VH-VL binders against e8mgh9r892to1049. Designs and how they scored, part 6

Target 1, 158 residues: e8mgh9r892to1049
Amino acid sequence: TNVDSASKSTTNVAKDADVTGTTYAEKDTNYPAKNAVDGKTVMESFWGTKGSENKTDTLNIKFKDGKQKIDDIRLYFYQSSSSQTISGYAEPANYKLEYQKDDGTWAPIADQVRTPNYAGANYNRIQFTPVETTTIRVTFTPQAGMAVGVKEIEAYNT

## First folded at step 4 (VH-VL; framework fv_namilumab)

Design v36
Fold by ESMFold2-Fast, scan of step 4:
Structure v36 (fold): chain C 158 residues (1-158), chain A 119 residues (1-119), chain B 107 residues (1-107)
Amino acid sequence: as target 1 above (158 residues)
Amino acid sequence: QVQLVQSGAEVKKPGASVKVSCKAFGYTFTGHYLHWVRQAPGQGLEWVGWINPNSGDTNYAQKFQGRVTMTRDTSISTAYMELSRLRSDDTAVYYCARVRWGYDAFDIWGQGTMVTVSS
Amino acid sequence: DIQMTQSPSSVSASVGDRVTIACRASQSIYSYLNWYQQRPGKAPQLLIYAASSLQSGVPSRFSGSGSGTDFTLTINSLQPEDFATYYCQQSYYTPWTFGGGTKLEIK
């Protein structure tokens, strides 16, 4: 809906969003898509793709309060390198960020500044020229032999 | 200002190895992936692989797996592609190219390095 | 791997002509389609990214369209410097595959 584009926001507009993921994540009660927008970046709450035979897996995040202006997305990945984690998960080899245009088609989010410039194991900040949209899509390419785990996706207008 | 400068032409015998360099100027070297693309004489463009200059992580096309090695030296903003066990059909111009994030396009290319493999 | 098919493989044209080059992906790549121009003896140069966005410094006579699997590059009024080989490329999924190229020749 209306967002004052002149005002900076510290609100995570992705929190409690309407989220859909690929088939595996949608079916698994322990690693459902909703875990990626629950406001928690802890190891116990992530969306997982283990069992997906797709080349890529996707999360569609539809903001709960309608159209939002955003210029900052933050991604937190689950990985099996820390103690007391389940095996078979690594940060993705790459990810794509897209937003849905008013006509329903998807467009890449342009001019991204990624910190780090690769998919980092935990925290990833992506800054870009502001876009106004109801829905963002993140497509993940897994590392060979590994599944993708997403602890949280946040979206801000900074 | 932004530029990728590659090493000079190489002539090699079958079975030898070649190492091509690609030096970055005018931007933060670790901020962009570098890909390698080759082109045999009179042929099209063929993707070889990429390196993340920040982490050193790499990804290679299946055709080159086991023969290609990509590395970098961040202190001199230089990436390297080494191809071993050269065959005559490896004769090509080898390009390095920088990825522009967001749209994932090659916005800056090196001038190319001709590698000739002949007996 | 995603296969990219360009047509035609070559086309002869005159200065002032409108030229259209097609590119087809073997599966949906959304708008992750780039066009490059390669002049003889030179490295390729980016013309269009995200299917339809002009790279900075590229003349407005160049335009791109399409989404999903079918894409088009159009040169509206051909200039002498445009006689080159054109390549499409998908960057949706690794490996980032190229089309076979279209050589634009003087009639």
Scores: ipSAE 0.007, ipTM 0.637, lowest interface PAE 8.5, mean pLDDT 86

Design v37
Fold by ESMFold2-Fast, scan of step 4:
Structure v37 (fold): chain C 158 residues (1-158), chain A 119 residues (1-119), chain B 107 residues (1-107)
Amino acid sequence: as target 1 above (158 residues)
Amino acid sequence: QVQLVQSGAEVKKPGASVKVSCKAFGYTFTGHYLHWVRQAPGQGLEWVGWINPNSGDTNYAQKFQGRVTMTRDTSISTAYMELSRLRSDDTAVYYCARVRWGYDAFDIWGQGTMVTVSS
Amino acid sequence: DIQMTQSPSSVSASVGDRVTIACRASQSIRSYLNWYQQRPGKAPQLLIYAASSLQSGVPSRFSGSGSGTDFTLTINSLQPEDFATYYCQQSYYTPWTFGGGTKLEIK
């Protein structure tokens, strides 16, 4: 059971989650979804969609300790910003946050306050009214000609 | 329909600066990265850098770092490349090119702008 | 930076010939290789992307193959309009880099 469901915490409940991405991106890019929940925000560890021709690509994050109460999600993006980096990565044009309800259906996370209020290049914090869920998903719409790279996704109850 | 149209030829003296424009037609300007590529007379293609027209973020080849500046004006769907402290070996045709949706490649190219640097 | 090496630097061929151009990357770029055709006095045009995908509107006599470090462009049954310079280009690593070009001349 999750001991954080009723208390505020600085614990990242997404760390080491059971995470899956779109199968095309995982098969073709060799930058697996597990890299987005490994606790590292470094350039060498990211989930990448380079080669995906999908309109959107998705990360599904199932918390390792079951149902969690969360009100804060943090996203760190990979960018092609220096010599010898993998080319073609930029922050997504947009992204959507959803949580899985008890009946297995997906609902949008409501009352989001995004900092920045657009998809920011490096770090994005999304705060919202607490939800209790076992699983969240993020759907990314890439910028045309660019792939989406996620260094880390974190989830907290702050 | 989809087209990139560049400014006309320039002749400059060594030490001067040149600013080349690239205007986009027939697509959403902020939806595609734009790169600049140059070609000296009788030589091959050389990558200069890119700009994200949505954010204004840029990335330049190390060879041009400190001399090149890329900007854009979204109100007129136009990107700019300014190269300063010109040398005779900067003489080249400069192309802007759009990055394809999905797989990274240059699917649309501007017609090129000849920049001649001579004393 | 990734070095892209093309061979040959020039080739002379007759109409109807099969021509093969090679491109080698200094390290693996997977399938992120593009081929461009440049006719005299014109901007380059995309022929092949993702090593083997034919750009819309490009004749089927053009084909690309390879992955990792070794790539080829093949032109089956060469036509007069095919005399041009051909460039390979990697888009996997920043900076994007081009091969030195192969000039194709009709005998």
Scores: ipSAE 0.014, ipTM 0.598, lowest interface PAE 7.7, mean pLDDT 86

Design v38
Fold by ESMFold2-Fast, scan of step 4:
Structure v38 (fold): chain C 158 residues (1-158), chain A 119 residues (1-119), chain B 107 residues (1-107)
Amino acid sequence: as target 1 above (158 residues)
Amino acid sequence: QVQLVQSGAEVKKPGASVKVSCKAFGYTFTGHYLHWVRQAPGQGLEWVGWINPNSGDTNYAQKFQGRVTMTRDTSISTAYMELSRLRSDDTAVYYCARVRWGYDAFDIWGQGTMVTVSS
Amino acid sequence: DIQMTQSPSSVSASVGDRVTIACRASQSISTYLNWYQQRPGKAPQLLIYAASSLQSGVPSRFSGSGSGTDFTLTINSLQPEDFATYYCQQSYYTPWTFGGGTKLEIK
């Protein structure tokens, strides 16, 4: 492998990733999957699943600079409130993290430590045993009657 | 070192309630979800529900909704499953089992608690 | 709910045989499939997680394969202690559901 396996970095390798393969896009084109990798955690910039009839939806993240070593993923969720115009979104009931192996197959990211250990309304940090991969994906199970909104996903080697 | 230890066998009459305990040893109790799974004599495994010991949040199989309650006491690293309005078809071994994030598998199981419901 | 179907429900084999057990999900579950071994009167033990990852301490004669909807557990060179009931289980979507079990018996 050509990946520097010993290096540690504060660089977010998910920024500007290729999100092709994400399972759903809203008819309202204001909430496309690229909003989840734009480097912004502001309320107006998220990927939404409103109108999806799928039991789960998956956000696909192919790193722009090829194979990366990562051990830290951060997820920021959009949550609707009575003080905001955009309604019908809540943090997911659950989510799963996978990476793509060299043969193209998918495997769960193992040994996760989640802070918090449930899907939090805003910031979620997941730390794990390092993996080297070109592509990660996150599969979300929505809360009943709600859509999922992902403001940002970040990936680091800490 | 990592272990789940359950309370002893129970014999109950129809209509009664039973409360099974599951005490965790050797790991951070609040860091892992605990699920309950039952097995009737000679039958397969059936999922009952889970509890997040950190938040107290629960999720129950539809079949048990309204009859099962899962709780925990973090001061003694113990989870509880209470099943009410017992029927003879609730006779089963009840297991608690730990889930680790990223494994998404039951890597540690309690020894099981036999609950017998007979009239 | 995701339905899990195991086949066969029972199989007779001899020590040294290669045995395969199949498990099918009613919808795609990626690789979120686990295999458990249960000996009579004992709690189930995790054998394989993530379809193909061997649990620490489990003998290498056990292997798993598959993704999506179709999965197999293989036991190479069967040993006397392997005569038990085997269950597959999906952890992709709540409720987590089990196959009906496969009882492995001495021929």
Scores: ipSAE 0.626, ipTM 0.863, lowest interface PAE 1.9, mean pLDDT 90

Design v39
Fold by ESMFold2-Fast, scan of step 4:
Structure v39 (fold): chain C 158 residues (1-158), chain A 119 residues (1-119), chain B 107 residues (1-107)
Amino acid sequence: as target 1 above (158 residues)
Amino acid sequence: QVQLVQSGAEVKKPGASVKVSCKAFGYTFTGHYLHWVRQAPGQGLEWVGWINPNSGDTNYAQKFQGRVTMTRDTSISTAYMELSRLRSDDTAVYYCARVRWGYDAFDIWGQGTMVTVSS
Amino acid sequence: DIQMTQSPSSVSASVGDRVTIACRASQSISNYLNWYQQRPGKAPQLLIYAASSLQSGVPSRFSGSGSGTDFTLTINSLQPEDFATYYCQQSYYTPWTFGGGTKLEIK
């Protein structure tokens, strides 16, 4: 039951990460993956999947400073409203969090505590047993007929 | 002693409806999705659907769409699955199961409710 | 829907044997694969999650391996209480689908 307080940090290690998203294949560059790691949670800056023909869409986040220890991921979703927003976006029906192991294979992130337990319209905090990795992956399942928008993804060791 | 306790066995005629309950103990009811899985006698496991007890949102397998309804009552930590227009091939044990977030596995199962549909 | 194919459908074995059960997904599911054990008249119980992680309280003679589309459950040195039906299940994409089951029978 020990907490490693000496390694705790307030630094968002996902900021300015090398990020790739699955919407590149569609050639829509208006809402690029880099918008999800630019340090902004504003409605003008998000990664969008509108026009995707995939059942799920994925963000791969490779930390800029190599291998990092993390135990806290924060997701901010974009959603359409009646007030001059881009139409057709809603928070995802579900999402998966994975990290890349040293052998290059992917593993689910362990024992997540999600707040909220569903995908919330704006802010989602996911806390888990610490993992040490260079790269995380988030896979999103959209709501039927809707696209997924991610304003920001943050990663911390709290 | 986290557990899910289901209602007792039911015997129904074809065309009737059945409503099975699943009561949660020992954890925060709204913190985990609940899924329903059925098993016909001597057959394998078949996914029916899930409910998010917090929001009330549901998702049903296409096979059951239009005949199944999942609900919950957060005041008594109980989820319900109602299946209408019963057919003889709906005869099965129906299980509720809790999702463990992250791994997305059924870590706690109810004991099962036998539903028999016969003329 | 993601189809899960499990083989064999039944295995006859003796106490002390090593038993291997295979599970194949119709598309990549990463490591979102679970193994369940079901004894006659009982609810299924989680044995392994995330393809290779042993559930708390499950004996170490059980192990899982694989990633993507091909997965294996191994029981080393079979015990009398292990004679049951085993199911694999993917939780990568809805609907969460199960393999057809493998019945482990005493020789």
Scores: ipSAE 0.331, ipTM 0.787, lowest interface PAE 4.3, mean pLDDT 88

Design v40
Fold by ESMFold2-Fast, scan of step 4:
Formats: C-alpha cells, sequence, structure tokens
Structure v40 (fold): chain C 158 residues (1-158), chain A 119 residues (1-119), chain B 107 residues (1-107)
C-alpha cells in the first residue's frame, strides 16, 4: 500500500484512524481517544488524560486506508477559558512526533517547523520532510498539575 | 548564515546582577526555543532554562528560581538572561542555544559570555 | 530529572585509535540522545542527534548507537582535531540534561 510520491491532498488521512495502542485511551470518562480523530475541533469533543498517573501519554494513529505520505500534522488542544466550563485540562508542556518505519521501529519525524513553536491553544501546525508510513504517534508531557486535552489530530500531504 | 551572537564578558561583584544578550541571525527568531546553559571553569554543562521567543513563556531550573529572568525582544531578534544576587560560584561561561524540532537537539550555539563574579 | 552518566570521565588515546564513550540514562529516553563535542575555549558543537544520526558536516568516523538507557559514541581512526571533551544529552523530557563529559586526551 505505497502512496504515489508526487501526490498532494487536502484530505485529512488521520480522520477515523485506528487509535488502538493509545495510552489512557478510555480511562477519562466522556473523553476517549477516538474523539481526537472524529473530524471535529469543537470544545466538547476531545481526548482527555485526567487521572493518568503516567509521566507521558501517547496517542497512536494508524491510518484507516493504509500507508500514507504526509508532510503536515495539525494538533488542536483543549484550553479552559471563560467560554468553556471544563477545568483541569491544558495544552501539553511539549510533545514528540514519531512515525513507524517498515521494520516496525519508531523514528522521530525530522525537520519539523512548528507554528507556533510551543503547544498553542488554537491549533498547532507542524510541517516536515515527507514521510510514508501506516502509523504515527504523538507523546505528550502534561503541564504540571494539568491533564492534556487533544481535540483533534489531522495529517495531510500538502 | 544562521548564528547566535552573545554580548561581551562581564565582571561583577557579589550581590550584583548581570544581563547577557543573545541575538539571532539568519532564521525566524520566533520559530525556535532558546535555552541557556552555563559552564563553570573546568566543569561540565549545566542547564539554566529556556524561553519561547514567540510567547515569552519561560522555564527555569529549580536551582535558579527566583534569581534568573529570561526575556526577549522580537523586534531585534534578541533574547536576554538576567541573573541576580550573584555569588562567586556563578562564575561561568553562559551559552544560548537554539532547539531544532524533530531532532530535538541544540544545533546552533552562541559563542558564550564569560561572567566573572569576584570581590 | 533524568540523570545522565558518562564513562569514562577521561581517556588517553593516540591518533589512529578507535575510541568508545558510553552514556547511561536513569530512565528510558527512547532514542532522544545527542552527542556534542567541545574544544577548549569553544562552544559545544552538535555531532550526533537521535542517538545515531550524523549532523551535517561532521566526519563519518563519528558514529552513535543505542536506545532506551544505554548509548555509545564511537570515533574510528582518531584524528588530532578530535582531542576535545564529549557530552551526551537527553532531549526526551524537560529539563534536557547533560552527562558529566568525557575528556579525550593525547596519550
Amino acid sequence: as target 1 above (158 residues)
Amino acid sequence: QVQLVQSGAEVKKPGASVKVSCKAFGYTFTGHYLHWVRQAPGQGLEWVGWINPNSGDTNYAQKFQGRVTMTRDTSISTAYMELSRLRSDDTAVYYCARVRWGYDAFDIWGQGTMVTVSS
Amino acid sequence: DIQMTQSPSSVSASVGDRVTIACRASQSISYYLNWYQQRPGKAPQLLIYAASSLQSGVPSRFSGSGSGTDFTLTINSLQPEDFATYYCQQSYYTPWTFGGGTKLEIK
């Protein structure tokens, strides 16, 4: 299931992805991991890690349609504000982006350009040298005293 | 042409404060975190903290909490580290270094600023 | 904080020798380990990132290996310009901590 190397798309290949392998995927009730790949960036639909005692939590994304070429990931984080009523969630302190190689080992996604260069609220766009893979993962380190809330992850070949 | 250029050497008395600058050239200043790392004479590298030049957010090593302040001026692509209540054991070369994302490594370093604290 | 331990703290070698330096993390850092070279009076320079990837412009006699907690830097056929201090550093979790350094000296 190789992807054409010249292909470009506005299609979000992470939508409805298989999130099996995600840590703490369903322990924060009402905020399961599938909410991060449902195509919605609304405040009511996010994956939450409230109650996790893990130092980090990892969101695993296996693309629905097999191997994809990607060069653009977008992350939307939950942040509490006056227009939101759910407290205790914040953008992570930092995050790591990795892809699974054909031999099953993991490698960092190289040459990332992050906009913004921190984990911001609105959305975070990460552009990089194209990678062909079936599976990506994002490892989140929470802010001290806060749980991580991920509204959505999107992946594109732009 | 990507480089970080730091201010010149400083000699201070105990109890004074010092402010070191780090000016970025050849890249988008707000696109990368800047860390500060120090090295006492003949010793290893010790992490001081980082600043996000885009937001102004900072994170400091516990040892320096209350004595260090990191700031930036995006109009001149310059980051600053101010260390107050100087002690003789703050004598060190202070480096700024840029983070390259994905690799998560310090790919560009400033030349270092020697801060000497003596009576 | 993640503690980084380097061994040896110093090593004496001759031009043409093969030298290995070890670095151990107090907990798993996957492959988020970097190696830096520091010449006397100079700022550190990145040699290896992601445990085994060679930084652009660095001679191929330098190589890195390892994952998890145990890592190695190898210098094949040591050259005069390689006499310097070498530091490992983890970038897995903040703060990004350094090993104590290994000083490579002329025998």
Scores: ipSAE 0.148, ipTM 0.740, lowest interface PAE 5.4, mean pLDDT 88

Design v41
Fold by ESMFold2-Fast, scan of step 4:
Structure v41 (fold): chain C 158 residues (1-158), chain A 119 residues (1-119), chain B 107 residues (1-107)
Amino acid sequence: as target 1 above (158 residues)
Amino acid sequence: QVQLVQSGAEVKKPGASVKVSCKAFGYTFTGHYLHWVRQAPGQGLEWVGWINPNSGDTNYAQKFQGRVTMTRDTSISTAYMELSRLRSDDTAVYYCARVRWGYDAFDIWGQGTMVTVSS
Amino acid sequence: DIQMTQSPSSVSASVGDRVTIACRASQSISSWLNWYQQRPGKAPQLLIYAASSLQSGVPSRFSGSGSGTDFTLTINSLQPEDFATYYCQQSYYTPWTFGGGTKLEIK
C-alpha cells in the first residue's frame, strides 16, 4: 500500500471481536479475555493470566465483521506497580503474532517493525506487511515469576 | 548489504576469559535482537543467549548463567559476548546471529569466531 | 527446555534424489520451527522459517511442512551443493533449541 497513514481513516477491527484465551475464566474471572477487545485501555480492564499453568498463553481474536485487511496491531500491557492492589503482573518477555490462513492453518505475521523493539510496558505498536484474515493470534511468554496482563489489542489498516 | 562481522580466532588457557565482538552493517543495529550460538568441533548448535541492543537487556541459557556476559556499544553497532572461567569444553566456534521479528528466525549470521581453550 | 530430535543423524543420497529429514519437538511448538543449512567450514544459513516458508534466495526444491510436534524438510531433486548438515530449531519458547543435525552425504 502506497498511502500516507495520516490521509487514511482507520477503524479498530479487533474491537468487540470474538476473543478466546488459553486461561479459563474460572482461573481469572476478574480479568477475562473480553477485556482485551472492549475498546478500553484503563488499568481495571485487562485479560490476565495469573494462575495459569501454561508456559505460554494465547489470545485468539476473530474479527466480528469477517475477513479484514490489517497492517498495524497495537498492544497495551498491564504492569503492576508498588502502589496498586493487583500484583504479580509485568509486560511479557516476548510475544508472537500469527494470522489464520484461508485453509485454517496459522502463519506468522511477516516483516514486523516493533515500537519499541521489545515488549514495552503499557503501549506497543507493531506495523507489518498487510495480511487479509478473519482471525489473529497472539502468544505471550511471561517473565519468570510474573503473569501477563493485556489491557487492549487493536488492529488497523493504516 | 546486511552483514555481521565477528572478531578473529582466540586461543586461551583454562581459567581465562574471552570477549568476542560482532559488528553489524547495513541495518539499524538497535532494531533487532542479537543471539549467540556456539558449536563445538564436530558437534551441533547450542544457544547461549540474546541481547536487546536497544535496551541492553539480556537472557542467558541456564548452563552459562554466571559465566557469560553480553553487552553492546550502540555508537559502533557492535555486540560483545564475554565468557569467563574457560574450560576445555568451551572450545567452539561462537556465532552471533540476528533475529527478525515476526518470524523469530536467524536470518543473518556472523562468520563465526573460533575459541580454543587449551593448556 | 523444549528438546528437538532429528532423524536420521545422517543420510546418503545421489544427485536427483528426493530427501526428507524429520524433526520432532518434545512439546507442541505450533509452526515456530526453522531449518538451517550448514556447509563445511561455513556459518549456518536460513532455509525455511515458520515451518513452511521459504527464505528469500533459497531454491524452490527446498520445502518444509508440519505443525505441532512433527516437522519435515524435503529436498526435491538433490543438487551437488546440497550436501551439507541440516538443523531444525524451535523459536516458540526460550531457550531456543536446535536439533542434533542431519548430515547429508554423497552415496
Scores: ipSAE 0.333, ipTM 0.780, lowest interface PAE 3.8, mean pLDDT 87

Design v42
Fold by ESMFold2-Fast, scan of step 4:
Structure v42 (fold): chain C 158 residues (1-158), chain A 119 residues (1-119), chain B 107 residues (1-107)
Amino acid sequence: as target 1 above (158 residues)
Amino acid sequence: QVQLVQSGAEVKKPGASVKVSCKAFGYTFTGHYLHWVRQAPGQGLEWVGWINPNSGDTNYAQKFQGRVTMTRDTSISTAYMELSRLRSDDTAVYYCARVRWGYDAFDIWGQGTMVTVSS
Amino acid sequence: DIQMTQSPSSVSASVGDRVTIACRASQSISSYLNWYQQRPGKAPQLLIYDASSLQSGVPSRFSGSGSGTDFTLTINSLQPEDFATYYCQQSYYTPWTFGGGTKLEIK
């Protein structure tokens, strides 16, 4: 179920955030954007991009308690495999992290250190120079022919 | 042109095994799941399983578990389905089919391979 | 496993008729329902995906509707080439399962 309890010792400011997904999120009520911020990293709870015809899909995560200082984002991806009941999903080919500035424009999160260096299906930790923001955005580039599933996104100030 | 081309018809005796190939043309082989579906003469369509050509991961229908093996060779964009311990009721046309990008549907099908199991 | 039930199992119709085929899932599958046409001796061909989206190259006389457990394929103004067997299929959960088929026959 929970794949990394030790990493959850700090407050996850993304939990229960106001989440907006791109294209077709409304169409798939079984894999809605809220699944990516519900505190669960289980296979049965993910946001899915199945049905999107865009080259990339995005999650916008607006923290419930306003502006937060963060330096650590954790991503858990869903991958279809022999042990799972839902097909057609693979971890993204890559992803981009941005935060919203006070003027409403988006800026890349700088000085990222990613573990692993590629998009891993299980646990992805991204550490960076602290930013203060109300909203973060993750843009996912899918593997060719596959949909992207996000089990959870977490944000911390470590 | 995007297409899937399967190997030719096979006639096997009960107890033998058969290996059917499915070669992909005109698209990135590792970018789409491939499923195998069979159809006995005069009957409906029955799902056998899928393979992820990128990872090699597979998922098989329970009734074929232990008798079916799906593999692929990415260097020649070819997927294989091997069915062992054949019985007369395995007589069917076996299709490979590509999963559409974005929506879970079979948008491209192979032409089918007739496998006949008889004495 | 999700069971897919099609009705009727066969339909006799004339050119120009409107034909409706029903498909029922044993549990909710949202919109993850596809329709295929199979002509004798041929591989199936995708007609409708995601319950109501028409596959490119498929004539507009074909339409799909429904969500959850109950789905319908409609052929408006039947043509001679439409006499074939039609299958619904769910892709919501693995294993992906097909309906038993509906054979559309000349009256």
Scores: ipSAE 0.007, ipTM 0.548, lowest interface PAE 11.4, mean pLDDT 85

Design v43
Fold by ESMFold2-Fast, scan of step 4:
Structure v43 (fold): chain C 158 residues (1-158), chain A 119 residues (1-119), chain B 107 residues (1-107)
Amino acid sequence: as target 1 above (158 residues)
Amino acid sequence: QVQLVQSGAEVKKPGASVKVSCKAFGYTFTGHYLHWVRQAPGQGLEWVGWINPNSGDTNYAQKFQGRVTMTRDTSISTAYMELSRLRSDDTAVYYCARVRWGYDAFDIWGQGTMVTVSS
Amino acid sequence: DIQMTQSPSSVSASVGDRVTIACRASQSISSYLNWYQQRPGKAPQLLIYYASSLQSGVPSRFSGSGSGTDFTLTINSLQPEDFATYYCQQSYYTPWTFGGGTKLEIK
């Protein structure tokens, strides 16, 4: 639980998080959900949804060390290109960021300012009013005919 | 003040193209998607598509695929919607609208641009 | 695409009345449902977001409820400036689709 005197952190509290509850977590073989919280943004380490027939797929992140105060999420997407060997992935058409409240209900993370860097297959930074929670989730809408690939999700209190 | 200002009314002949502009003020242009929504006289709201002003990536409603092109110029914080091969049933007010992220709502709308297609 | 159905298409009411408008989604949209008010000749304005959250500056006589597929907009003690067309819109799944609108008319 962070208070007004809590120091800002460079610690990624999503690293090694529990991804139980993720939809399509292990069905895109070689691209399991754990790849999205392994601390690596390299192109071959991503969670994939190739083959999913769901309209959306949700990545569930339960922080390793319990309740955390966060105000900054970074999402790194895998996007297929002519120079890469892995085909059929594109950045999602949209995504929803939600956090779980103490009573178990979900709420949107409010007051998001999204600074996407889509110039390459690199990260999107989402800054918001701080929330305290044990669990966040991101629900992705894929682009038509494409799968979603999440290289990494990071969460910070900056 | 946060606002979206659109270009003025257009009258076009069937088969022509129209390009509507939407200029953003008072916020970081690249931080929010812009959607285009149209409304035919006396009818409801119809989604046309969206553009990500940062990347230039777009997504169009199937109905308009092949006829609509959305672009932006980040140096002047302006988005554009071009609709080609105009038909009389394209007559509508075209709105641009900003996405408020988190709740995913259109919190700021342009004033609208009337496009009339008649022979 | 998710289909949004509003009922009724029009309502006749008097100042001081309580009015309720319904909106149904063809598939579950959680609480990602927004309500917009449009006055004749004007752009739509955000009234309620996330099913029940009141946009800043909107009078408290407006309220929204519902989740999943069934949603309602309620206006308590209708005022003259409330005679307008109201639209629901889902933002859960692309494309973000609108209901057909409900025109609120003076009785």
Scores: ipSAE 0.538, ipTM 0.820, lowest interface PAE 2.0, mean pLDDT 89

Design v44
Fold by ESMFold2-Fast, scan of step 4:
Structure v44 (fold): chain C 158 residues (1-158), chain A 119 residues (1-119), chain B 107 residues (1-107)
Amino acid sequence: as target 1 above (158 residues)
Amino acid sequence: QVQLVQSGAEVKKPGASVKVSCKAFGYTFTGHYLHWVRQAPGQGLEWVGWINPNSGDTNYAQKFQGRVTMTRDTSISTAYMELSRLRSDDTAVYYCARVRWGYDAFDIWGQGTMVTVSS
Amino acid sequence: DIQMTQSPSSVSASVGDRVTIACRASQSISSYLNWYQQRPGKAPQLLIYKASSLQSGVPSRFSGSGSGTDFTLTINSLQPEDFATYYCQQSYYTPWTFGGGTKLEIK
């Protein structure tokens, strides 16, 4: 039966979201935060933290159409391994997912099931108990000596 | 004391192979990429490739693809560069260099290994 | 591959002079440009990273500037130990590429 899934959507509610990043190199325009929500998972379009002196870097994703119900986030990472790609990028050592509560404070997303259960080089799917929110936040811990590149973040109610 | 210490000078005939070592001291070996850069006598610096000591992944300049192999041994914090089918124009000082944390730059260099290829 | 062009290839100067070395990238590399100093018979040493950041232990007379395609290294008051060859290097795209070098010689 479809009673419990009447509100389900296959729409990526993060596409074209209002995004901000914490990259230290704020004036670098080549790999801006908007690249992480442009609907493309290609190597040429990512948000990059190269040059950041921060221990962690964060993306804040405010959904275009206001408060959304979500239970599924998908992350695509850039990694460098070929001679013609931008060097010094690897998937993060770890990442943290939070959502903004109605009072403006941040809470961890609970009951996460990660596939894979580590940060995968390209594709990561995180499923969780549905939350209703206007904004999600992802905090990335880079691997030693490496920058983080995020090709795309998607959010769904599956 | 953070340093990279390379193996000694090599003299090879054309067609031979050479394997240069680079041993890391004073830092976590698996925490930083290592690159190899060469310099022919009286010439500028030329990038050869890199190795990620944590994963073993490598990336080589197209010019050296098929002739160069980079490896590492984490138990002794040592990286290796092997160059095969040597030509006279491979005569150069070969450096290993560590990538700085936070910014892509070479903050620590080995002392260099002179490889001479002659008949 | 990104081509890095340095000018001049050599410069003669006296102790106390202000010297400027230029570096141009064939396409934009944002601020991912480094400067190295190499004395004869020695390995290169990092002076400046990310276009303008001074490496720890490097004298403050060295400074870097620029972004995109055009970069400069300046030595404000040349000292005897500064006579060396200087290289710029981009770390934005693989392969990482170096400029041809600028040899700083005593006048």
Scores: ipSAE 0.007, ipTM 0.572, lowest interface PAE 9.7, mean pLDDT 86

